# Designs tried in a protein design chat: VH-VL binders against Tubulin polymerization-promoting protein homolog (tppp-1). Part 21

Target 1, 180 residues: Tubulin polymerization-promoting protein homolog (tppp-1), of Caenorhabditis elegans (p91127)
Amino acid sequence: MAAAAGFNWDDADVKKRWDAFTKFGAATATEMTGKNFDKWLKDAGVLDNKAITGTMTGIAFSKVTGPKKKATFDETKKVLAFVAEDRARQSKKPIQDELDAITEKLAKLEAPSVGGAAKANAAGVYSRLTDHTKYTGAHKERFDAEGKGKGKSGRADTTENTGYVGAYKNKDSYDKTHGK
Key: E = the ipSAE of ESMFold2; O = the ipSAE of OpenDDE; V2 = 0.75 times the mean of E and O plus 0.25 times the DockQ between their complexes.

## First folded at step 17 (VH-VL; framework fv_bebtelovimab)

Design x1 (from u3 with light chain S95G; at its last fold request DockQ between E and O 0.25; V2 from the best seeds 0.68)
Fold by ESMFold2, fold request of step 23:
Structure x1 (fold): chain C 180 residues (1-180), chain A 122 residues (1-122), chain B 109 residues (1-109)
Amino acid sequence: as target 1 above (180 residues)
Amino acid sequence: QITLKESGPTLVKPTQTLTLTCTFSGFSLSTEGVGVGWLRQPPGKALEWLALIYWDDDKRYSPSLKSRLTISKDTSKNQVVLKMTNIDPVDTATYYCAHRLTDSYGYYFDYWGQGTLVTVSS
Amino acid sequence: QSALTQPASVSGSPGQSITISCTGTSSDVGGYNYVSWYQQHPGKAPKLMIFEVSNRPSGISNRFSGSKSGNTASLTISGLQAEDEADYYCSSYTGRSLVFGGGTKLTVL
């Protein structure tokens, strides 16, 4: 978990979609609310209240925006990175894999739905976003997560190596310390 | 006990699509954190990672080979399938499927099949 | 992706300790704690010896240990035994891929 996660999309293209969600219900808005952030993720199938929940998105959004309660595009990317990090703690996938799973779903969505769940758009959208994000700035973007330690998120710090042996898929359930 | 076994053709012609099947037992691809990867090793050379499929059908591919690879799973048959298009003599290698170590963040493979040698003729 | 650099061979006598190095970049070995080591005997599949830089899977002898400093990971084998004679490969996550070293042939004299 030492290296920053990068976004696998074209910022300029995605910012247009971000803007559409930012303005949902508020045509003059320039920064995204938590409500519209959750709508974006829900319409894209990211926020399903199973793997990624409204509690997770709410915590991530508050962590980035604090009292402002609104996010710029760059701040929204930070929120997505925190959502991916929080999900990775549960799934045990690398944070980058979780972020890529999120961005792939968001890339398929062009605009907010008015009352139903969002649906993937025509193949042209998939092709365009896939081609651009592989070769441009989204691939090179760095994520800098505040509060992340130098080592693993609290898993590598053990006075003795007993924690790793006991927590790992250990076939030695009959260790010699039985009977303590 | 976890076991994996690769199956598929041992001799293929250039331009064909290689299809390899990994049949496994001792774990389920429905378990959170579980994944199965494909790797290969050309004769006398280093290992190369090809692809990984997770329990939630999330799929990751080696960037250099992504345009040629498709990984899929059939959870009911305990199988993972790798397809590689436009085969070339450079693809001659022993191909392995392997179980991803659970409860750890990296790409670590703790159980491997015996491997299957695929030779690409001219 | 980026190849990791290992010595082509190392040797040691029974009972000695040896260390195999694996040098990458800040984008792999230096950027993540997702380094692993595999042992491969001739004609056999690789066997995971070390994951997450220094952790041993169940059933791996504590004679095998791993560490990392900067862009270089190390596998140390103490108390060398004849069965340790094999090829050893390091690997590292790179953010979207997994890369391997070229391998090190360990000979037990």
Scores: ipSAE 0.741, ipTM 0.888, lowest interface PAE 0.9, mean pLDDT 82
Fold by OpenDDE, fold request of step 23:
Structure x1 (fold): chain C 180 residues (1-180), chain A 122 residues (1-122), chain B 109 residues (1-109)
Amino acid sequence: as target 1 above (180 residues)
Amino acid sequence: QITLKESGPTLVKPTQTLTLTCTFSGFSLSTEGVGVGWLRQPPGKALEWLALIYWDDDKRYSPSLKSRLTISKDTSKNQVVLKMTNIDPVDTATYYCAHRLTDSYGYYFDYWGQGTLVTVSS
Amino acid sequence: QSALTQPASVSGSPGQSITISCTGTSSDVGGYNYVSWYQQHPGKAPKLMIFEVSNRPSGISNRFSGSKSGNTASLTISGLQAEDEADYYCSSYTGRSLVFGGGTKLTVL
């Protein structure tokens, strides 16, 4: 049973970056399109058309957004979780490792690339996002003082802004227990 | 047949950096799904996972030791290297490299080296 | 890192069945089905006996079985043999780490 995977980033910091990608080509956008999602992943080197393809990301995106075809920040997290899950089926890594790999790459990007490869100058940003001592709010509660994830116990305490993605064996149970 | 062998110094002084090399055969770290991990066991004590490196150069570390550990691979040489900084007598242990069980989704290790005892003493 | 809890020692006679418990938390044993068991003879490397709670690697005797209930995993060895005398360690995935039990010394009487 694939346990729910958690995000090892600060939501507030990532949300700022997410906003930049969300508004790419659409200055007033508040939800991310599938196109901009793919751009975000491509710029980060997550979508490489080998291990993670546009088909994989498209399927995951559609699963979450349906006819709306746009994702909120939280919905985007769900999409990422599905992408990680799908990749894990192939790689046979734990879903958490796949998700961490994705989030680590995403954390290195500050803004969308215009006309060229976004220089990932984000070693410092990455370090900040992955440093458990800098975690705040609900995210902080997911980790112990040593940076160890609290797993399911960490999720139970965070009802609203769950840094956990529903890769539960029972996909149908996650929606029931964690709300939309 | 899969084999692994650890090599490196058996005696290290405090504050130094420990470098261990795992040389393996019978599999390739270019194969999808393959991973090599490092574990250690202090004398008479329990096992501890240290790090894992995958074929795609994805690296995982024990959260408590992450700041001190660096794992790397040379696929062409069938080698994985572990570096641990700021060594202390508490780090005295038998160090193992191990093959991760493929097709398992977890951190299971099905083939192990014989281990190398590293003693930290001033 | 919080170690899983195992009994320090267990013993049994040849032909008997023994069980070794491994107790964790909802963050490890209870949270995931990534429990494994290792056998270790003196001076030897650990040997994987059980993975994913109850699966046996190829070549492992069917005398070894694993189960889990709540936050406790169990290794059962049936038809105990002299060769089974060893230390046994449980492990569990925690989401971002791997934790081990303190080990159980099995003595065959």
Scores: ipSAE 0.897, ipTM 0.960, lowest interface PAE 0.4, mean pLDDT 90
ESMFold2, look of step 17: ipSAE 0.691; ipTM 0.868
ESMFold2 (binder alone), look of step 17: mean pLDDT 92; pTM 0.936
OpenDDE, look of step 17: ipSAE 0.863; ipTM 0.948
ESMFold2, look of step 22: ipSAE 0.698; ipTM 0.870
ESMFold2 (binder alone), look of step 22: mean pLDDT 92; pTM 0.935
OpenDDE, look of step 22: ipSAE 0.889; ipTM 0.956
ESMFold2, fold request of step 23: ipSAE 0.739, 0.738; ipTM 0.887, 0.885
ESMFold2 (binder alone), fold request of step 23: mean pLDDT 92, 92, 92; pTM 0.937, 0.938, 0.937
OpenDDE, fold request of step 23: ipSAE 0.895, 0.873; ipTM 0.959, 0.954

Design x2 (from x1 with light chain T94A; at its last read DockQ between E and O 0.41; V2 from the best seeds 0.72)
Fold by OpenDDE, last read:
Structure x2 (fold): chain C 180 residues (1-180), chain A 122 residues (1-122), chain B 109 residues (1-109)
Amino acid sequence: as target 1 above (180 residues)
Amino acid sequence: QITLKESGPTLVKPTQTLTLTCTFSGFSLSTEGVGVGWLRQPPGKALEWLALIYWDDDKRYSPSLKSRLTISKDTSKNQVVLKMTNIDPVDTATYYCAHRLTDSYGYYFDYWGQGTLVTVSS
Amino acid sequence: QSALTQPASVSGSPGQSITISCTGTSSDVGGYNYVSWYQQHPGKAPKLMIFEVSNRPSGISNRFSGSKSGNTASLTISGLQAEDEADYYCSSYAGRSLVFGGGTKLTVL
């Protein structure tokens, strides 16, 4: 029986990282999706669409997970082994070398990369959320021109009993429009 | 025709770093599947594998010597370099670089340099 | 990793067949089909004679053959010739390493 290729990493350490990728976009996820698997490999530089392609990883993933389309940590390891095997057929390296190359790259990756667009969006959303100049409505009243919170004074609905709803822009325009 | 030649110091002092260069011809380390390995043989003793570098810069080391070894390549010069730190008299050996047999999954070496004897002495 | 076990020496007369054994473990010889044999003449670099247990590189005489059973690989040299006198080393992939035997000195009588 051909010795099964082994992993040269610490499972406990990698599991933590795996968890982070598993939960990427799915905070309650306990099993990794094919998409997140590919993300993990891409982020690590394993999936490069040349030597290791999304087709290769997809096939391997499906082979292990079947209809459930999600992988446990152990199943993920099996998927990685299949990816290594598939790559080895092309490279003519021992499967163990291919697997080691994969695992070494994965072990160096600490967390999922937030794509530039998501960072930009998060930064943009954050910047939008923190840009007091863009505050509208009640939020605008909570902050001074410098973006400092007015505290209680910003929350005081000084309902001037003017009979107009606070956001009514046409205050005192009635007489102008109705000819007195 | 594939040829390899080892070069470097033939006498090294203990604790120093040994640097050996393999210069080869007849193949390219840019070709997929190609690898170059280093092996050594103490006088009158058996062969020992040290390291292997692949075309894609994947590097493999003997587990027992991994901490002391660094293998690198310069594809443009058709050279592979092996560095071994903390040299000891026990490291006295003929050092070989060799071409890995292509289209095979194993570590087979089909072409060898003539070898260079490195003696470690104070 | 433990060296593969070879007999220290074997001898034969011209025209005879001899066999050199190489015994490993389930982690090397028994675990993989990546056994190779090297011939080494005095003062020369090793020459690959057999790879993948039984395959001959181009240019290697068909007098050399390899086999494996369990944890033991064997090199057989048929029609022994004077030029066959050399040291022979077996090797096996061992997962993350390449291991060699201690070598066998073949004497042609």
Scores: ipSAE 0.905, ipTM 0.963, lowest interface PAE 0.4, mean pLDDT 90
Fold by ESMFold2, fold request of step 23:
Structure x2 (fold): chain C 180 residues (1-180), chain A 122 residues (1-122), chain B 109 residues (1-109)
Amino acid sequence: as target 1 above (180 residues)
Amino acid sequence: QITLKESGPTLVKPTQTLTLTCTFSGFSLSTEGVGVGWLRQPPGKALEWLALIYWDDDKRYSPSLKSRLTISKDTSKNQVVLKMTNIDPVDTATYYCAHRLTDSYGYYFDYWGQGTLVTVSS
Amino acid sequence: QSALTQPASVSGSPGQSITISCTGTSSDVGGYNYVSWYQQHPGKAPKLMIFEVSNRPSGISNRFSGSKSGNTASLTISGLQAEDEADYYCSSYAGRSLVFGGGTKLTVL
């Protein structure tokens, strides 16, 4: 997919923020739920139910996760790429511009908001207060066979990083399970 | 009728910050799909894309010049402003602002200002 | 050097067809269908003639056509006329960037 090749961020830095959202309301979680994905995007100002809607994020999330209904970090990046692609069909911007707009907003946000009040207006303070690896003692994520073999169930077998980005203008690209 | 016009200094010294203003009419930068870009053309040379600002304030910059460029808009004044820092004689060019074609996925510019020549002294 | 390669010049007689080539890479012309062509008369701003490989903006004559094969885009001008004498630039989206050819001077003999 374009997301895997086109991300303009530091994976290690962003994964720290991803982990905080993954564990929101579920301290032992190792994979992100659709609810926490939507919370991440909403807290960052990406999911505004105008330009990017819960329907768009739900479709993208289901397309990547299938019956598992939760996403690894790498799968979450694929979900973001599908959201960007879906948004681009509406905005008529290149998919890369939409993905960069999303990732730029996500990179500014340090931690989940509580009760919807906290925003990334004091990033230094929030980053220190939300570094849960120092205060929880939890370490080592669960990546048992998260490679190619574990992703075979559902619809994760099709390569999405093809030339289709250049061919589509006004059409939903969710039927990428066949061909380029 | 879509029209655009560039304004700003025509002669600048090295190290100064160049500020160019694009004033336009016949469209609004609040309209979904709309964007305004900046391009330049050194005398006798090819066009070079510099930056693009979209109606939703999304901003894109040429990767090679990103650290020197700032684009902004004032929708109420129908203006887009480009700032370029640390000007050097190599930056001598005609600078254009241009309207982005609204139904395109690419960067296509269908209406252009007349251009303004900016000469950087050596 | 320009990111896209065009011939420096091309010429033709009135009524003939001419083709201007634009060669890039798999990262631009070959990787996207976001190719455009601009016409520029001396002292004037560029004018968009072709976008998305082969589409014409409103008001552009169907004498202008565009195509692409692999990493090479082509602009064909049929029924060549005196007013077609200008510089022609190809351009392609290149992932986060827009790149241009060095330009081709078309002379109408």
Scores: ipSAE 0.761, ipTM 0.895, lowest interface PAE 0.8, mean pLDDT 82
ESMFold2, look of step 17: ipSAE 0.686; ipTM 0.858
ESMFold2 (binder alone), look of step 17: mean pLDDT 92; pTM 0.941
OpenDDE, look of step 17: ipSAE 0.861; ipTM 0.946
ESMFold2, look of step 21: ipSAE 0.700; ipTM 0.861
ESMFold2 (binder alone), look of step 21: mean pLDDT 92; pTM 0.939
OpenDDE, look of step 21: ipSAE 0.847; ipTM 0.937
ESMFold2, fold request of step 23: ipSAE 0.745, 0.752; ipTM 0.892, 0.895
ESMFold2 (binder alone), fold request of step 23: mean pLDDT 93, 92, 92; pTM 0.941, 0.944, 0.940
OpenDDE, fold request of step 23: ipSAE 0.899, 0.899, 0.876; ipTM 0.960, 0.960, 0.956
ESMFold2, last read: ipSAE 0.745, 0.751, 0.747; ipTM 0.888, 0.897, 0.893
ESMFold2 (binder alone), last read: mean pLDDT 92, 93, 93; pTM 0.944, 0.943, 0.943
OpenDDE, last read: ipSAE 0.903, 0.895; ipTM 0.963, 0.959

Design x3 (from x1 with heavy chain D57E; at its last look DockQ between E and O 0.19; V2 from the best seeds 0.00; counts 0 for: placed apart)
Fold by OpenDDE, look of step 21:
Structure x3 (fold): chain C 180 residues (1-180), chain A 122 residues (1-122), chain B 109 residues (1-109)
Amino acid sequence: as target 1 above (180 residues)
Amino acid sequence: QITLKESGPTLVKPTQTLTLTCTFSGFSLSTEGVGVGWLRQPPGKALEWLALIYWDEDKRYSPSLKSRLTISKDTSKNQVVLKMTNIDPVDTATYYCAHRLTDSYGYYFDYWGQGTLVTVSS
Amino acid sequence: QSALTQPASVSGSPGQSITISCTGTSSDVGGYNYVSWYQQHPGKAPKLMIFEVSNRPSGISNRFSGSKSGNTASLTISGLQAEDEADYYCSSYTGRSLVFGGGTKLTVL
């Protein structure tokens, strides 16, 4: 019997990622839905609708989960193996190579992408989240130009009762633009 | 007809980087299933697989040499390049590039270049 | 990864059949059906003779056949001819690599 394709990843590490996707839109979920599975693969660039399609992943998912339509972590691994096998039939690569390609992509993705945010490498998302120059609204007011927290002064809603909404950049410009 | 030809330096000094180029014809590395591999053979010794690159940029390396190897392709030029860093006299060998057998699931090489002897000497 | 084990040399007379063995492990020869055989004449590139244990590429003589049992693959050359004198290498996919045997020198007596 041909040796079953093996996973070249750390299960504990991947499980964390799996958990994040499993709980996407369902905070109490303990098993991954087919939808979230596809999201995971799509976000990771595995599901590209060319080499690996939603049909392929759906079939693989159904084969493993049956009527339950949810997968445990171990079941998810089985699904991935089936996806790799299916892809290998087309590519003529060894199944292991296909699986490795899939797992490498998955390992690079730490969390689900929230709508509109490009494949931000988790590192990029964290960098953006920690980039004070990109802070908007109330968060922007909490930090100085150097990214240092302003403490209490940054949290004080100094509502200057100027009649203008705090973010209004054109304060006192009305007379200049509309010519008395 | 499929043909491959290796080119590069035939003499390299220790610690340097070896760069070899495989130029091929008769197939395209844009075709699904196609792969080009590098192998080497020290004088009077056995064959050793080094690396493989697929049409889709998937790259595979010998585990023992992975840290030293970089394989790349230029599909438009029908070229595959292998770079090996930190060269040592033990790396003296005939280097081959080869076409991976298509329509098979393994690493089989059905067409080979003539090979280029690379000698590593101070 | 350790090289596959081949006999250093084999010999036969014209018209005879000879067999070259290639012994690996359950992680290579025994684990996959991705065994191949290469023929190499002096000063020439290797030539693929057998792939996937027993398949012959186009143009390869039917005198060459391959088999596998357990962790041992075998190349059989029937009707030995003078031109068969060469080095023969077995190889096996391991899931992560391709490993070769040490080679067998075939002499036609």
Scores: ipSAE 0.888, ipTM 0.954, lowest interface PAE 0.5, mean pLDDT 90
Fold by ESMFold2, look of step 17:
Structure x3 (fold): chain C 180 residues (1-180), chain A 122 residues (1-122), chain B 109 residues (1-109)
Amino acid sequence: as target 1 above (180 residues)
Amino acid sequence: QITLKESGPTLVKPTQTLTLTCTFSGFSLSTEGVGVGWLRQPPGKALEWLALIYWDEDKRYSPSLKSRLTISKDTSKNQVVLKMTNIDPVDTATYYCAHRLTDSYGYYFDYWGQGTLVTVSS
Amino acid sequence: QSALTQPASVSGSPGQSITISCTGTSSDVGGYNYVSWYQQHPGKAPKLMIFEVSNRPSGISNRFSGSKSGNTASLTISGLQAEDEADYYCSSYTGRSLVFGGGTKLTVL
């Protein structure tokens, strides 16, 4: 006889993360849409369209939510259990191992990812403006810095950040048709 | 045709990190469903499961030992490595690596290495 | 120590049948059908005899059979032979771990 799977996480902590994904693109939402469910699983690396596909998650979501098409936190846990069960039929792992693999990934992720073009908008600007060398031995020769050495003479330490030249959006080169 | 062999030190001192390598043949740890586990048996005592790594890098650890264990694989070398930190005399045991039986659920080990005795001094 | 309870020893004469019990809880033997039995001869690695409560791996004699009722699993060996003399361990998945019994020494008289 098969054994029941259980959630190996802190419900209160994970509910905060669930709330963040529930409200992504809809600040007043109280129940999770299938779109935001799939975003949560994608951002966490669970939905990879290889082992766990959008078809699997969509079927599981619909079975739990029916015509409502939105899930409470408890209903979302049922969706995850169904996904784990479906995956286990393919992988032949215990259902609990599959559920634990999913919940471990989801628990690590604090909030929805923001940018598909993150290199283009945030890191480049801030990095270029803050490029200073930190107070280090490179400014002065003080390899003997113990009680016999001079004190440090610098006052301001600035972390050196890399400057990135980001692309707004990559576009493919035109692809020619070749006869074989 | 599936074979596994454990290698590593046979005598270690307390507080050291034990590193054991399982070298195997007759299967690939990139094949769906495949897993390799580590178990141990103290002299005259029962078997104890330590860890399991699946083909997809999913890793499971004995809850009582999880903070001391790291399992990893190198699929290209047909190897699985177990590290156990802060070794203590109670860790003296024969250590086995084993192939997880495929085509069924649960943790069943159908092919085992010969085992390697690791003795931990006082 | 061991999470599953087995008798320390059992004995039987050639040709007899014997049964080794393995008692756990509702969170292991009772809650999962992921029970297995291993045979271990002195100085050798364990050999998987039974998995998933009652299934035999390829090459295992049909003299070995497994069953479960409630929180107790059983290994039955029929037609005892001298080579059956060994230690026998049960194990069960628990949802978090794999646990073993303390072992049963089978003596063939």
Scores: ipSAE 0.671, ipTM 0.861, lowest interface PAE 1.3, mean pLDDT 82
ESMFold2 (binder alone), look of step 17: mean pLDDT 92; pTM 0.936
OpenDDE, look of step 17: ipSAE 0.863; ipTM 0.949
ESMFold2, look of step 21: ipSAE 0.637; ipTM 0.835
ESMFold2 (binder alone), look of step 21: mean pLDDT 92; pTM 0.935

